VH-VL binders against o14526r1to248. Designs and how they scored, part 10

Target 1, 248 residues: o14526r1to248
Amino acid sequence: MSYFGEHFWGEKNHGFEVLYHSVKQGPISTKELADFIRERATIEETYSKAMAKLSKLASNGTPMGTFAPLWEVFRVSSDKLALCHLELTRKLQDLIKDVLRYGEEQLKTHKKCKEEVVSTLDAVQVLSGVSQLLPKSRENYLNRCMDQERLRRESTSQKEMDKAETKTKKAAESLRRSVEKYNSARADFEQKMLDSALRFQAMEETHLRHMKALLGSYAHSVEDTHVQIGQVHEEFKQNIENVSVEML
Key: E = the ipSAE of ESMFold2; O = the ipSAE of OpenDDE; V2 = 0.75 times the mean of E and O plus 0.25 times the DockQ between their complexes.

## First folded at step 1 (VH-VL)

Design u12 (framework fv_ustekinumab; at its last look DockQ between E and O 0.01; V2 from the best seeds 0.00; counts 0 for: pae E 23.0 > 2, placed apart)
Fold by ESMFold2, look of step 2:
Parts: C-alpha cells; structure tokens; sequence
Structure u12 (fold): chain C 248 residues (1-248), chain A 119 residues (1-119), chain B 107 residues (1-107)
C-alpha cells in the first residue's frame, strides 16, 4: 500500500474512495479485535475453571488403594495447568484495555481528519458531476452547428438563419462554461486529492502498524502460556518418576 | 421573473383527447430542458420525460412511451403534454418543470394542471 | 431503471429538532441527486441539487450530503414551515426516478 498515491489517479477516483472507506472502517476493525480477544479470554477462563473443578472432584472421590500418591501428582499438575490458563485470561483482559485505548485515540484522529477532508470530497463530487454532463453539452453544440449549416444550404430566410445562429451561439457559450467548470474542478481536485491521499495513506499505515503490534502482544501472551504449560508437563513427568513403586 | 404557468384544470371522459400547456417566461426558453411529472392522487412523483425546446429532442420514461406526447411551440415559449385517448388511470396532477442542461435536476416548477378522467 | 429508496416513510419532530432523511440509490449515481419539498396541494419546491448545493433562496438550515448510493437531507433546526413531504430524485441516467417520499410532521 506504499504505492497507493501513485495508483490513486489512474482509477477514476477509485483509490480515494477505497482509502476513505478503509480509514472509516478502522474503528470498526478495532472494536471487532477487542470483541474477539474478549471471547478468547472467556474461553480461557472457562477452561481454567473446568480443569480446577475436575481436579477437585477427582481428589474428593473414592481413591483407588495404593494409587493415591500418583493420583495426587496428577491432581497437582492439573491445578497448575488451570492456573496457566487463568493467567492467560488476565493477560488478555489487560490487552483488551490496550485495544480500547487505541480505539479512543483513533476516533479523535478520525474526527479531525473528517473535518479537514470535506472540501476534498466536495471536489470529487463536483468533478464527477461535470464529467457526466460534458458529453451532452458537446453533442448539443454539434447538433446546433449541423442545423445551422443545413439551413444555409437550404437558402432559408434571414430571420430563420438569425434564430439558428443565436441557438448555436448559446450552445457554444454553454459548452464553454461547461469546459471552464470542468477545468476549474479538475485543478481543485488535483490539489486536494494529493494532499488527502498522503494524509489518508499515513493514517492507514499507522493503523496497520498498531494492529500488528496488538496482534504481536496477543501472540506473545499465548506463547508464554504454552511455555508454562510445557514446564508444568515436565514437572508432572519428573514427579511421576520420583514416586517409588514400593511406596504404592 | 422566471416562471412556468400551466393551463387550467380539465375534466374529461375516457376516450377523449387532451392537450395541456406550460408557458415559460422570463428566461431563454430554448436553453433549458422542460420536463413533465405526474402525481396521482395521494401518491408520489412520476417522471414522464423531458424535451429540449431548441430542437424537440425528447426523452420519455419507458412507462410513458407511446402513451403521451410531449411537444413545444418555440414561438410562444409553450410546451405541451398530449393524450390521444384518455383513461381513468390518467387522473392526476401534472407538473411541468425546468432543468438545467449541466445539472438536469429541476429548478423551477409550474403550478400543476389537475386532469380528472371519469365517466 | 435506478430505484431510489427513502427512509423513513414518515416521521414526527418538534420545532427546533435536527431532522435527517436518507435516500439510497440502487446503483452509484455519483452526485446527481436533488431534493424537493412539497406541501399539501402545492407544487414541489427545489431545495438541493448536485447532492449538496442549495438552490437560491433556500434557508441555510437545509443541507445535503452523500455521494454514490447513500444521501442525506438534514434540517438543522426545524421550523413550523418545514412540515411537508420530501422527495429525492436522481438525474444520473434516464428515467430520472424519484424516491417514494418522506412525510415530515411537526409535533
């Protein structure tokens, strides 16, 4: 998207509309990320609570005879696993706060930007409107010229020829005004469009970098939990090996 | 003062012909589109079409094509809407309106002509 | 044909309120949209052309916005004289269709 400014001019304002639409969608995407992370935190908390309850129910049941020491090692490991997932829940809840803080900053930036680009959007509308009407004005003028030439060939009265000349002159003036309006709208469009394209590009790049950083924090939190789970599992294996068959 | 003045209300029977008028004044009649709009009782606005008075270039809505005829008399700056055979469903208010060539939305409206077709 | 859909079909508001009426086109019409006001038993009056430009003599409390398919007419501080039906119209391609209208009732 580093080349957005270069492609902006070649697509009938498609680049400006895409850029503006993307900027407008930024706060929506930020809220959607917060909602996703919130649901993931709920999943992790549910897992933690279910594991803790399962472990306690198993330990409060009727234990098998000499298997009790090994079952206790299993219970302790399961409780530690539940704590790993609870800690991830807490990390994700903190991350949600960071996402929402970014969202508030984003809304402030969008408000200022929206106010600044109203004139650019107006310039797009004016140019588009004039561009749609110009062919009709050109054809009207051409038709008047053809009619005037036909009347000259037919040796029509001076009164009819004067009327035809007046119509041609008015059509020519209308076409000239249309061309002048187009040229003025084009010049204003080009100036404002370049300025807006650079500003919108910077906003979109900032948004993507911030979202990447937030996703990086999410990935790091999950990775830390997976490392902890691995350590709990290694402790479990070692504790099983340390229980003597003779004590059973 | 730029204005469009329409002919008076008409009461007709089905099968009769009718021609209603719209006179433009205070502006160059041949330099603007002149359009016609129908409004049935209690309903919204229906675009009938537009005519360029300078050369009689005419554009009709598909739903009115062949059912009504638009024409102009430039010498008296007057546009007409004509039916050869009225139907009861033609009962409506009919407006003429002026449109700019560059931005063809209507900017000036006539006062309307009520056409009542009943047997 | 381009279909023009207005929302809401009717609404009630008090003098001084900010009122918003929307108009949606079935395809892009760029900025070729006009707004009209019609009081009962009267001819329509032109308010807005080219989506956002006020017609001569229209009070500044009226404003238009939008481009493409979504358009809005706003009355910033409603007055008693604004009780009317409002229509949008596209002038992008023939036939130049109107919206179905929005009745504005003043409480």
Amino acid sequence: as target 1 above (248 residues)
Amino acid sequence: EVQLVQSGAEVKKPGESLKISCKGSGYSFTDYWLGWVRQMPGKGLDWIGIIWPGDSDTRYSPSFQGQVTMSVDKSITTAYLQWNSLKASDTAMYYCARGDYLEPAFDIWGQGTLVTVSS
Amino acid sequence: DIQMTQSPSSLSASVGDRVTITCRASQSISSYLAWYQQKPEKAPKSLIYAASSLQSGVPSRFSGSGSGTDFTLTISSLQPEDFATYYCQQSYEYPYTFGQGTKLEIK
Scores: ipSAE 0.000, ipTM 0.369, lowest interface PAE 23.0, mean pLDDT 83
Fold by ESMFold2-Fast, scan of step 1:
Structure u12 (fold): chain C 248 residues (1-248), chain A 119 residues (1-119), chain B 107 residues (1-107)
Amino acid sequence: as target 1 above (248 residues)
Amino acid sequence: EVQLVQSGAEVKKPGESLKISCKGSGYSFTDYWLGWVRQMPGKGLDWIGIIWPGDSDTRYSPSFQGQVTMSVDKSITTAYLQWNSLKASDTAMYYCARGDYLEPAFDIWGQGTLVTVSS
Amino acid sequence: DIQMTQSPSSLSASVGDRVTITCRASQSISSYLAWYQQKPEKAPKSLIYAASSLQSGVPSRFSGSGSGTDFTLTISSLQPEDFATYYCQQSYEYPYTFGQGTKLEIK
């Protein structure tokens, strides 16, 4: 029996609890990712606002004197940097919407998990019941056989022998039907256990793929922002160099 | 704070239509089942059914199937229970309640809407 | 439909008493059983879910036990605010049927 099967048949049905918690963790991790990105977006927005405020300090620099053109270079660079972080904030806010949309779709598919678990539990109960009845059916058949042999030994009437043979044949048919019921219940149990395990594995794999894609989008947004910041700083350096000493 | 707020008491005549509401707040409305329960005066609780707000999937009790309609409006986080033609036997307190998708037992209940149907 | 039968229909008890209410399902419902408390003129309040799990904010004097067909709700030391009607509900199979209720009255 699988790991799931072993836990399912454990004391106080601990297998069901393991299955229950496993299913519930998926949607929880989706919400946790949304919360993380929301906090990260707030950091970017705070930086953008602080940088825009700092840009005003450069704008308050004296318009007369040797350093006036350099104050303008600081202001332009600071404004562009603030914009880079604001754009990242917007991208992260859009990503949060994607994460939450995925979470809603995840729950729509997961809402039937309880029905599937119950179906598997029913198969478990059927197998348990049939499994307990099979030994009784086998014992009854053996008892009928023993009675028939005892009567044969005692050399009783032919009528009594015929009656015993009929009872033995009926017990044999009952045993055959019990074996067939057991085999059917076992097959149903094994199929439903396999279906449940496969479905839960598919859910976990699908969830991991979605989370990787969402994290990939996050990584690309951050990387794009770093590239833009690099360009802003390169422009800043070139703008400093382009300030003519003869214009001052 | 998680809460379900239901519409006010209604007094109707037999044959009239009625739609009562249940507004959810403080939680993700589309992540939970919303159920309806009837309690006739001096009697116990009767399960009417549940609806999944995300896709309007419904599960009705056979005794209420065709007698009432459950619906939702996700944009205002509100669920509805509707009758096309009321009967005197519909006189009861109606509760809405929230259920988790894995533990569908109700954890949060509305305050109830009293519906009185009399000539 | 799964039929839920509670016993007793009513009982009288004194503050400090240990009270036990039982609920029987007409077929096995595993652990898909909840207990609710309803005070006069009030909506029901969730006490226990999954047969034995205490709902958040519910006092530890409440406990649930059982599985399959036989379930019990126990109040270890009855308090004045515990006088109410108690309902069990199965959520194993649609429709999610309630028991008829047990009215707990002051002695």
Scores: ipSAE 0.290, ipTM 0.677, lowest interface PAE 4.3, mean pLDDT 86
Fold by OpenDDE, look of step 2:
Structure u12 (fold): chain C 248 residues (1-248), chain A 119 residues (1-119), chain B 107 residues (1-107)
Amino acid sequence: as target 1 above (248 residues)
Amino acid sequence: EVQLVQSGAEVKKPGESLKISCKGSGYSFTDYWLGWVRQMPGKGLDWIGIIWPGDSDTRYSPSFQGQVTMSVDKSITTAYLQWNSLKASDTAMYYCARGDYLEPAFDIWGQGTLVTVSS
Amino acid sequence: DIQMTQSPSSLSASVGDRVTITCRASQSISSYLAWYQQKPEKAPKSLIYAASSLQSGVPSRFSGSGSGTDFTLTISSLQPEDFATYYCQQSYEYPYTFGQGTKLEIK
């Protein structure tokens, strides 16, 4: 995250749009995250169901023979694994709810921000307009000066000279006004842009922090499940070890 | 001393070309415009036009537009009036004269160049 | 074109006389009028510019007046060297035009 206040200055005053666009990506990321977690939950659920079926399969094992007790070990283990994955599914589903809730809050925040930065957008437009007029005003003034000089050289009538002078003076005044307007517009733009940049930065940072927290929750849920799964496997091993050939 | 010195008298035939000169001295050549005036024998003064030596801009009387060409060589502070094809009716005294940019009047005159066009 | 009409076309006077020459423009030329003196076989000499301003070196007996359409050149006391032809010229607009001239002869 570069400091927004230092990087939005550029040609054509496009910095505001860039920043605004960046901020708009936040809600999109949130939705994408929810979708991702949803998909993971589906996988876990599928896994759970599959394990349950596997358990059933183990239960259908031949009850006769010396191997029969080991089918029970498989059945139990498969059932436990099914439960582990089911639990993870539920955790992830709850997490999705959290993400969606955050998304709703985020939209509210963005709406509010949009309302607050509208004035900046207006300032951008004003500056753009006055920037285009300034060169024209300057050119017009220079042309009038040249014309006046030409007429002076031509030793034209005083009437014509007076007329030319009037035109030059008017052009000069117009230029002065255009410069003033430009300066004012620029100052206003700079102030509002800076403010907007800071707001956008704060929003983005907050968003990222929240997203990281959600990711943390996701990671924790998965890790816990893996621990449980590990335990189930350990138990499976132990159960197998505890069954001697002589006992069968 | 401020002065305009014109080239000598010319005797030409109809159809011939001619270029007469007016050399300025004693002043900044580009700070003043130069004009040309025709005086036919026994007649009054006719305004031909003016030229600005600084950029060679010109103004011609409608009566002389296309009939003569004014030019200058700043390097030698000389103005020229030229004809591509002389007519008998071009027989006259031709004067160059200086004018101020701020005062539209002649203040210094050349001595004149007599041009005679005859068959 | 602006037409300049001088009056009279010719006049005779004696040394010491007050002489007045008139120039009329076909339209208003404000003060953009000059007066010139021309002696026989000589180049014109500038006398007056801006209707009433004396050129450098011109004797004070010469004076110009007028504005708009009517102008006057006055010689307060005619001197022998003043016998010549006088021309007015407007410089109000292009083309600049001269009057037809006034010949001042010795009586």
Scores: ipSAE 0.011, ipTM 0.470, lowest interface PAE 9.7, mean pLDDT 90
ESMFold2 (binder alone), look of step 2: mean pLDDT 94; pTM 0.958
ESMFold2-Fast, scan of step 5: ipSAE 0.000; ipTM 0.497

Design u13 (framework fv_ustekinumab)
Fold by ESMFold2-Fast, scan of step 1:
Structure u13 (fold): chain C 248 residues (1-248), chain A 123 residues (1-123), chain B 107 residues (1-107)
Amino acid sequence: as target 1 above (248 residues)
Amino acid sequence: EVQLVQSGAEVKKPGESLKISCKGSGYSFTSYWLGWVRQMPGKGLDWIGIIYPGDSDTRYSPSFQGQVTMSVDKSITTAYLQWNSLKASDTAMYYCARELRYFDWSPEGMDVWGQGTLVTVSS
Amino acid sequence: DIQMTQSPSSLSASVGDRVTITCRASQGISSYLAWYQQKPEKAPKSLIYAASSLQSGVPSRFSGSGSGTDFTLTISSLQPEDFATYYCQQYDSYPLTFGQGTKLEIK
């Protein structure tokens, strides 16, 4: 993740904005995952209903005959397949609930993140303002020094000399305060930018980790269904083999 | 069926108060943000603001801040847009729309819209 | 405020045509852009979010692309029901802003 920090610092405000935009993309991906799983669940439900219907159609119209035991094997297998896909539908519906619940906790995390973002943007503005003010304070101080030196060289009253000295001292104090404010603002800006970059990196990593876990749950549910389907098929083959060909 | 149903057309005089409504059904009302959009006759869309029904958190467009108030009543899954004193320039179609949003600074599109409430202010 | 500019402001096309509408942001908005369709006297309908993600129930002939400041909405084979006004909207920062709209008319 060295690219993340390098990108942030190198671009200053641009780096911050790019990272923040990436973080905001997270909730969109969460919604998209929920939508995908919802469509996938609909496919499984449709398959289940169609297989159950096919099973009934195969059985109800067939007259009595030597083939009847094999039609029963088809019916039993078809019903079991329908149930496997119905169970997957239920598991996917539960997973959608998990995805949406994660989306809700993302809302809380992002609301807290907003306070930090606003604070960081405030620090940027403060630094910008102080940065522009500092040269003016320095210029004022130098002008006061030059004016005091001019009066010292001219024949002038002690009263005017004292006034000039007072103005120069006030300008020096103003400059010192401006330097302190700049140093404080710069330190605050640098720390908040670093903290924001690290927070955004952590949020992206946490989001990816959570999305991977949700996808893992999806994969496991599908795998369980494939195992069950395999077992149904093995039972189907054994049931066919067990039908007697001897006529009594 | 997810629906947003808005109140009927209003004809008012300048200076009068008005409160229009947007009722949500078929979804968890407090799980989505609700936005308001204005469309003046023959013009484009202007975003007014957004409200989160769960805690009544609001965000207004600067051009509408102080001109109009958004509120909700969770018990009847209804959002409101209110004016204390209408102006002729408030004449427009007003839409409410649902937004799936996880961050209160970045709403993620409006997926379901109300049919609109036409507000006419004339003397 | 971020200004959204659409081009063209109006376009005449025939059924079966490939139509392209563009939207430009005055500053970078990443992919935080949505497209809406509005028919006369009707509420807007969501078509696309996140610049390129198709909203559920929207025909596959609609597609979106772009990032940063330049965005495009494409209708690959125009149908009679597609004649409407189309709006882009940025949701990157407050206040949310819409483009001025592109009116798609029958040629």
Scores: ipSAE 0.000, ipTM 0.375, lowest interface PAE 19.5, mean pLDDT 82

Design u2 (framework fv_ustekinumab)
Fold by ESMFold2-Fast, scan of step 1:
Structure u2 (fold): chain C 248 residues (1-248), chain A 118 residues (1-118), chain B 107 residues (1-107)
Amino acid sequence: as target 1 above (248 residues)
Amino acid sequence: EVQLVQSGAEVKKPGESLKISCKGSGYSFTDYWLGWVRQMPGKGLDWIGIIYPGDSDTRYSPSFQGQVTMSVDKSITTAYLQWNSLKASDTAMYYCARLGYEDYFDYWGQGTLVTVSS
Amino acid sequence: DIQMTQSPSSLSASVGDRVTITCRASQDISNYLAWYQQKPEKAPKSLIYAASSLQSGVPSRFSGSGSGTDFTLTISSLQPEDFATYYCQQYDSYPYTFGQGTKLEIK
């Protein structure tokens, strides 16, 4: 029946649409990652500016007196700490550029994917049309076979039998052609559905690998900055220790 | 034993209606075509048409189309040949005959003589 | 319509003779030809169908041959009861048509 065929293929097409929608979440997550890193970079920039300002306050401390060397230690440490956070800000800004560049490549891949989706949907329509013709050809062939059997049983003339045989042979040929068209359309549909599914899977796997790599870069940048901060802190302790207590 | 028995001789006037019969026995009446053949006095055989009793499908000779009607009554295994308005030129012997496996007449009725005169 | 022409229109022969009657169709009828025998005041009787097949119960002295447009009915050894008119009929195409008949008279 044509109604059943359309309903069945409509549901199959809906499944394809759901899968395709899932793939579209990739670019959204890429944008969300960029937004997160941007906010994180703003935090680092704010810290850097605040530390630089604090360093200026330390430099305005009393230049005379026993505490002058310690104010210098605070200033040098604050300046270096501000620099560490500024460098992290720059690293995160570069990472944002990498994320956005990947996002642009992802959008180009998705545009190409639309061409395959259109082709697959076209194959669905072709299969739907051909599947409606097959039952009609089958019914016609069966009706001709039944008519031929009736005439055989009724001991009709040879001429009427020959005419019925010719009609049955023509109906059989029509049915064979309808079956061939259906098989071709189904094979094309199944191949395109498989190709689309494999491509969607590859796209999602590629996206996951890219996201992991970008997160790895983020983690290393933060870790490197923490190492540098630790070095600044160690220098701060050494500079304090180096201030002579042999004062007059 | 296959047998076709036709109705008796008829004498009619021009313009009158007539229905003659042919009763089959000794075979499956609905499984064979039945034909009608006219023979004018001293002349040859002239094919009128054939009817399939199973579904009343008919094939008429163009010379007789509209001149005469073939019909059947399956319940009494009888075929009929009918005129609505007879003409003098309808005077003839009328035979019914069964078509065999091939489309030839394998068994014949004894004939019904129809005479149309004023 | 397919015209069927028989030859001769009439003939006389003696008991024991070999008799041949011909029938010609105006177009190709393959082997869809029958032969009928009609005795005076009697209904026709089937003799041969498919140009050469004998109807059940018909004596073997009767035989038919031919295909296409030319057909022959042969009686190999004429008997007194064979006095009759013989008709050919094509059943290849509607309307079915008969030859004009051949009257056979025993001398």
Scores: ipSAE 0.000, ipTM 0.357, lowest interface PAE 22.0, mean pLDDT 83

Design u3 (framework fv_ustekinumab)
Fold by ESMFold2-Fast, scan of step 1:
Structure u3 (fold): chain C 248 residues (1-248), chain A 119 residues (1-119), chain B 107 residues (1-107)
Amino acid sequence: as target 1 above (248 residues)
Amino acid sequence: EVQLVQSGAEVKKPGESLKISCKGSGYSFTSYWLGWVRQMPGKGLDWIGIIYPYDSDTRYSPSFQGQVTMSVDKSITTAYLQWNSLKASDTAMYYCARHPYDELAFDIWGQGTLVTVSS
Amino acid sequence: DIQMTQSPSSLSASVGDRVTITCRASQGISSYLAWYQQKPEKAPKSLIYDASSLQSGVPSRFSGSGSGTDFTLTISSLQPEDFATYYCQQYESYPWTFGQGTKLEIK
C-alpha cells in the first residue's frame, strides 16, 4: 500500500512505530555512507603511494645512453598519476567532512523529533487511560439512573427522591466532563499522530535528497579524476613521440 | 505499582518563594486528576484544589485561590504546588493525591512534604 | 461551604471490638462521601468512596453506610493496625471539605 495508506493510518500505534523505526534508520545510513567513502579514500591513497614508489624506480633506471629520456617520461607520468589519485583522496576526505556535517545536523533534527515522539506517546497513554475511565463514569451514571427509577417506582418520600435526582445530575455532569476529557484526548492523539506521520515523511524525503546530493558529489569527484588520468595518459603518449632518433 | 512521590521537607522564612513537587508513576499520569491537601500541625485535612495534568484544568478551594499555584510538567510526570510569598500560617504538611474522577474521591496519596515557615 | 462533623472526636477500643464512627454533613451530599485512615506521621490511606464502596485492597472488616447527611464507618473486628485517625470527606460540591477527624486509640 501507499506510504501513508489507510492500512498504516488505521493501525495508529502500529503505523507510528513503523514510520518512526524507518526514520531512525536515517542516521545509520549516513554513517554507512561516511564509512564507504572512508574506505574508498584509503584505496586511492594506497594507489598514490604505490605509484610514487614506482616513480622512484623509474628515476633510478639507467641514466646513461639514448634510453634515459624514456625513463624520465615514465617518471613524469608516474608522478602525475600518483598526484591524480592523491587529489581524489583529498576530495573524498572533504566529502566525508560534508557527510559528517550533515550527520550532525540530522542528529539535532532527530533530537527534536524524539521530543515530539515523547509527546505523541504521552497522548497515546492519555487516551488509553481516559478510555479506561470513561466506561466506569458511564456505568456510575447508569446505576444512579436505575436507582432513581427504582425509588420513583417505590413511591419513596419527596426528600429521598430529590437526593436521588441530585445524585443522578452530579453523575451526569461527571460523565459529561469525562466525555469532554476523552474527546479532547482523542482529538489531540489523532492530531499528533497525523503531525508525526507528516514530519516522518518530510524527514525521509529530506534525507533522500541529501544522500542523492552527496552521492552526486562522489560521482563528480571520481569522474573529474578519470578525466585528469586520461589527460596524463595523452601527455605520456606525446612525450614518447617527442623522443626522436635524432636528438641532437 | 501506582505511586506518588513528593519532594523533601522545606524550611523557609516569611516572604520567600517555594515550589514543592509530586511525581506520579505506575499509571497514566495525564488521565487522572491530581489534588493537593494541607494538614496543619495537630489539625485535620484541608482541600487546596485539583488539577487535570493533561490540560492543566484547575479547580481551587476559594481559601487558596490566589495564595498558591498548582501546575504540572507532563514530560516528567510531576505536579507542583507553588507559593510566591510564604507566610508563617503556611506551615503544614502538604499531600498530593490521585483522583480518578469526581465520583470516586482520592484513591492514592503521596507521602507528604513538610513545609515549615518561621523566622 | 458544607461543614463535616465527626463523632466522637476520640474513641478507645480493644482488638476484636466492633467500632462505629459517624459523620454528619451540614446539608445533603447524597452518597458523595469518602473515608480515609491516617496513622501517626503517615499519609492518609483511602478506605471507602461513594459512602459504601470499598477501595481496592482494603480489608472487608471495613464498611460504610449512610446517605444524605448521616454517615457511618464501621470496623467489624478491630485489628492492631486499625488504631489511627479516621476522616470523612464530602465531594458533592466545591470546596471539598473534611471532617475534623476521629482518633481511634487502644484501651
Scores: ipSAE 0.000, ipTM 0.465, lowest interface PAE 14.3, mean pLDDT 84

Design u4 (framework fv_ustekinumab)
Fold by ESMFold2-Fast, scan of step 1:
Structure u4 (fold): chain C 248 residues (1-248), chain A 119 residues (1-119), chain B 107 residues (1-107)
Amino acid sequence: as target 1 above (248 residues)
Amino acid sequence: EVQLVQSGAEVKKPGESLKISCKGSGYSFTNYWLGWVRQMPGKGLDWIGIIYPGDSETRYSPSFQGQVTMSVDKSITTAYLQWNSLKASDTAMYYCARQEWLYDYFDYWGQGTLVTVSS
Amino acid sequence: DIQMTQSPSSLSASVGDRVTITCRASQSISSWLAWYQQKPEKAPKSLIYAASSLQSGVPSRFSGSGSGTDFTLTISSLQPEDFATYYCQQYNEYPLTFGQGTKLEIK
């Protein structure tokens, strides 16, 4: 059934396009990760600057009074928080450089695979074209055979019989060539499709491993900063306790 | 390379006879069907017929059967399209084209011969 | 006779556009359809045969699809030299028949 061939062909071609589309999304996700970390770093930098400004405000206009020692505790803790977030900003900026470096390598590997991808797409088109050849070649051969048989039954001239025989022989040779071209194109298509599928799988797996590692670095940097913030908070509590309320 | 070279433009009066030519080169002339296609001014393509040069077998479009004659001279790899009595309605560009061996589409075309029939 | 109908009869597009031209046969022609390009005052040029097979020397931006009665010609990224009239042609049975043509014009 010709419909089955068309359905099968469409399914295989669609599968390749889906896989290739997925692979092409890799560099986009890398760029999106860099953009996300950049915005996250900006948040940290903004926090750091705000805390430093708050500390400076307290220092510049700090009034003398009963609560002056507590203002110093706020100032010291604010400065330390500003520093923690500034250090995270720097760590995230370094991570962005790592993400961008990976992105550049990713683009290079994608470019190097262009000819292989084009070769696979060419094999798809060749097989599609040759698949059309076979039924038409078979039909032409059948038609020539029927014409030859009709002429034989009509007891036509030897010249007409010889002409019909020549056309049938040419059609038979074309059918043989079409079968050979189909078998060759199918084998080439299957091998290139397999090669492309394995390459795409390897690229997706490598991309996922790289993204996981980069996210791991992000998580570690944030976690380290949270630990430092916790230490600053505990120190803040201790400094409050250490303020003397004793008056002479 | 495959080439189909057609004869030059013709200007005729109604009732006159005309024979235009198409010379093939760069391929086995006797092994390919050769077709003729008409294009009236500002209109689309209209198939006239095909001829097999090896034995001069012809197949005409029903619209052109009896109005025009196709022939070949395989010794000079040339096909002909002939009118015994031209009509004003024959004014058109006439193309010859080679029919692909396995498929009945036209893979190479001549440059065309403009035929103008006016009184 | 098999009647071939193209849609649209004319189309305006810009360089870089994706253009689709359709061709419908009055009865099934399997995959036995060809597409031709004709530039003003020039002979037609074969683009596609067997519905989807690209003629040698034709740019890869041209592609064909379809079977049975409905067929499409697609130009993925239109170039200045692509402004022309396009014709489909069935060769499933005699008489051979062409579509009425689709004129692709600059926008």
Scores: ipSAE 0.000, ipTM 0.364, lowest interface PAE 25.5, mean pLDDT 83

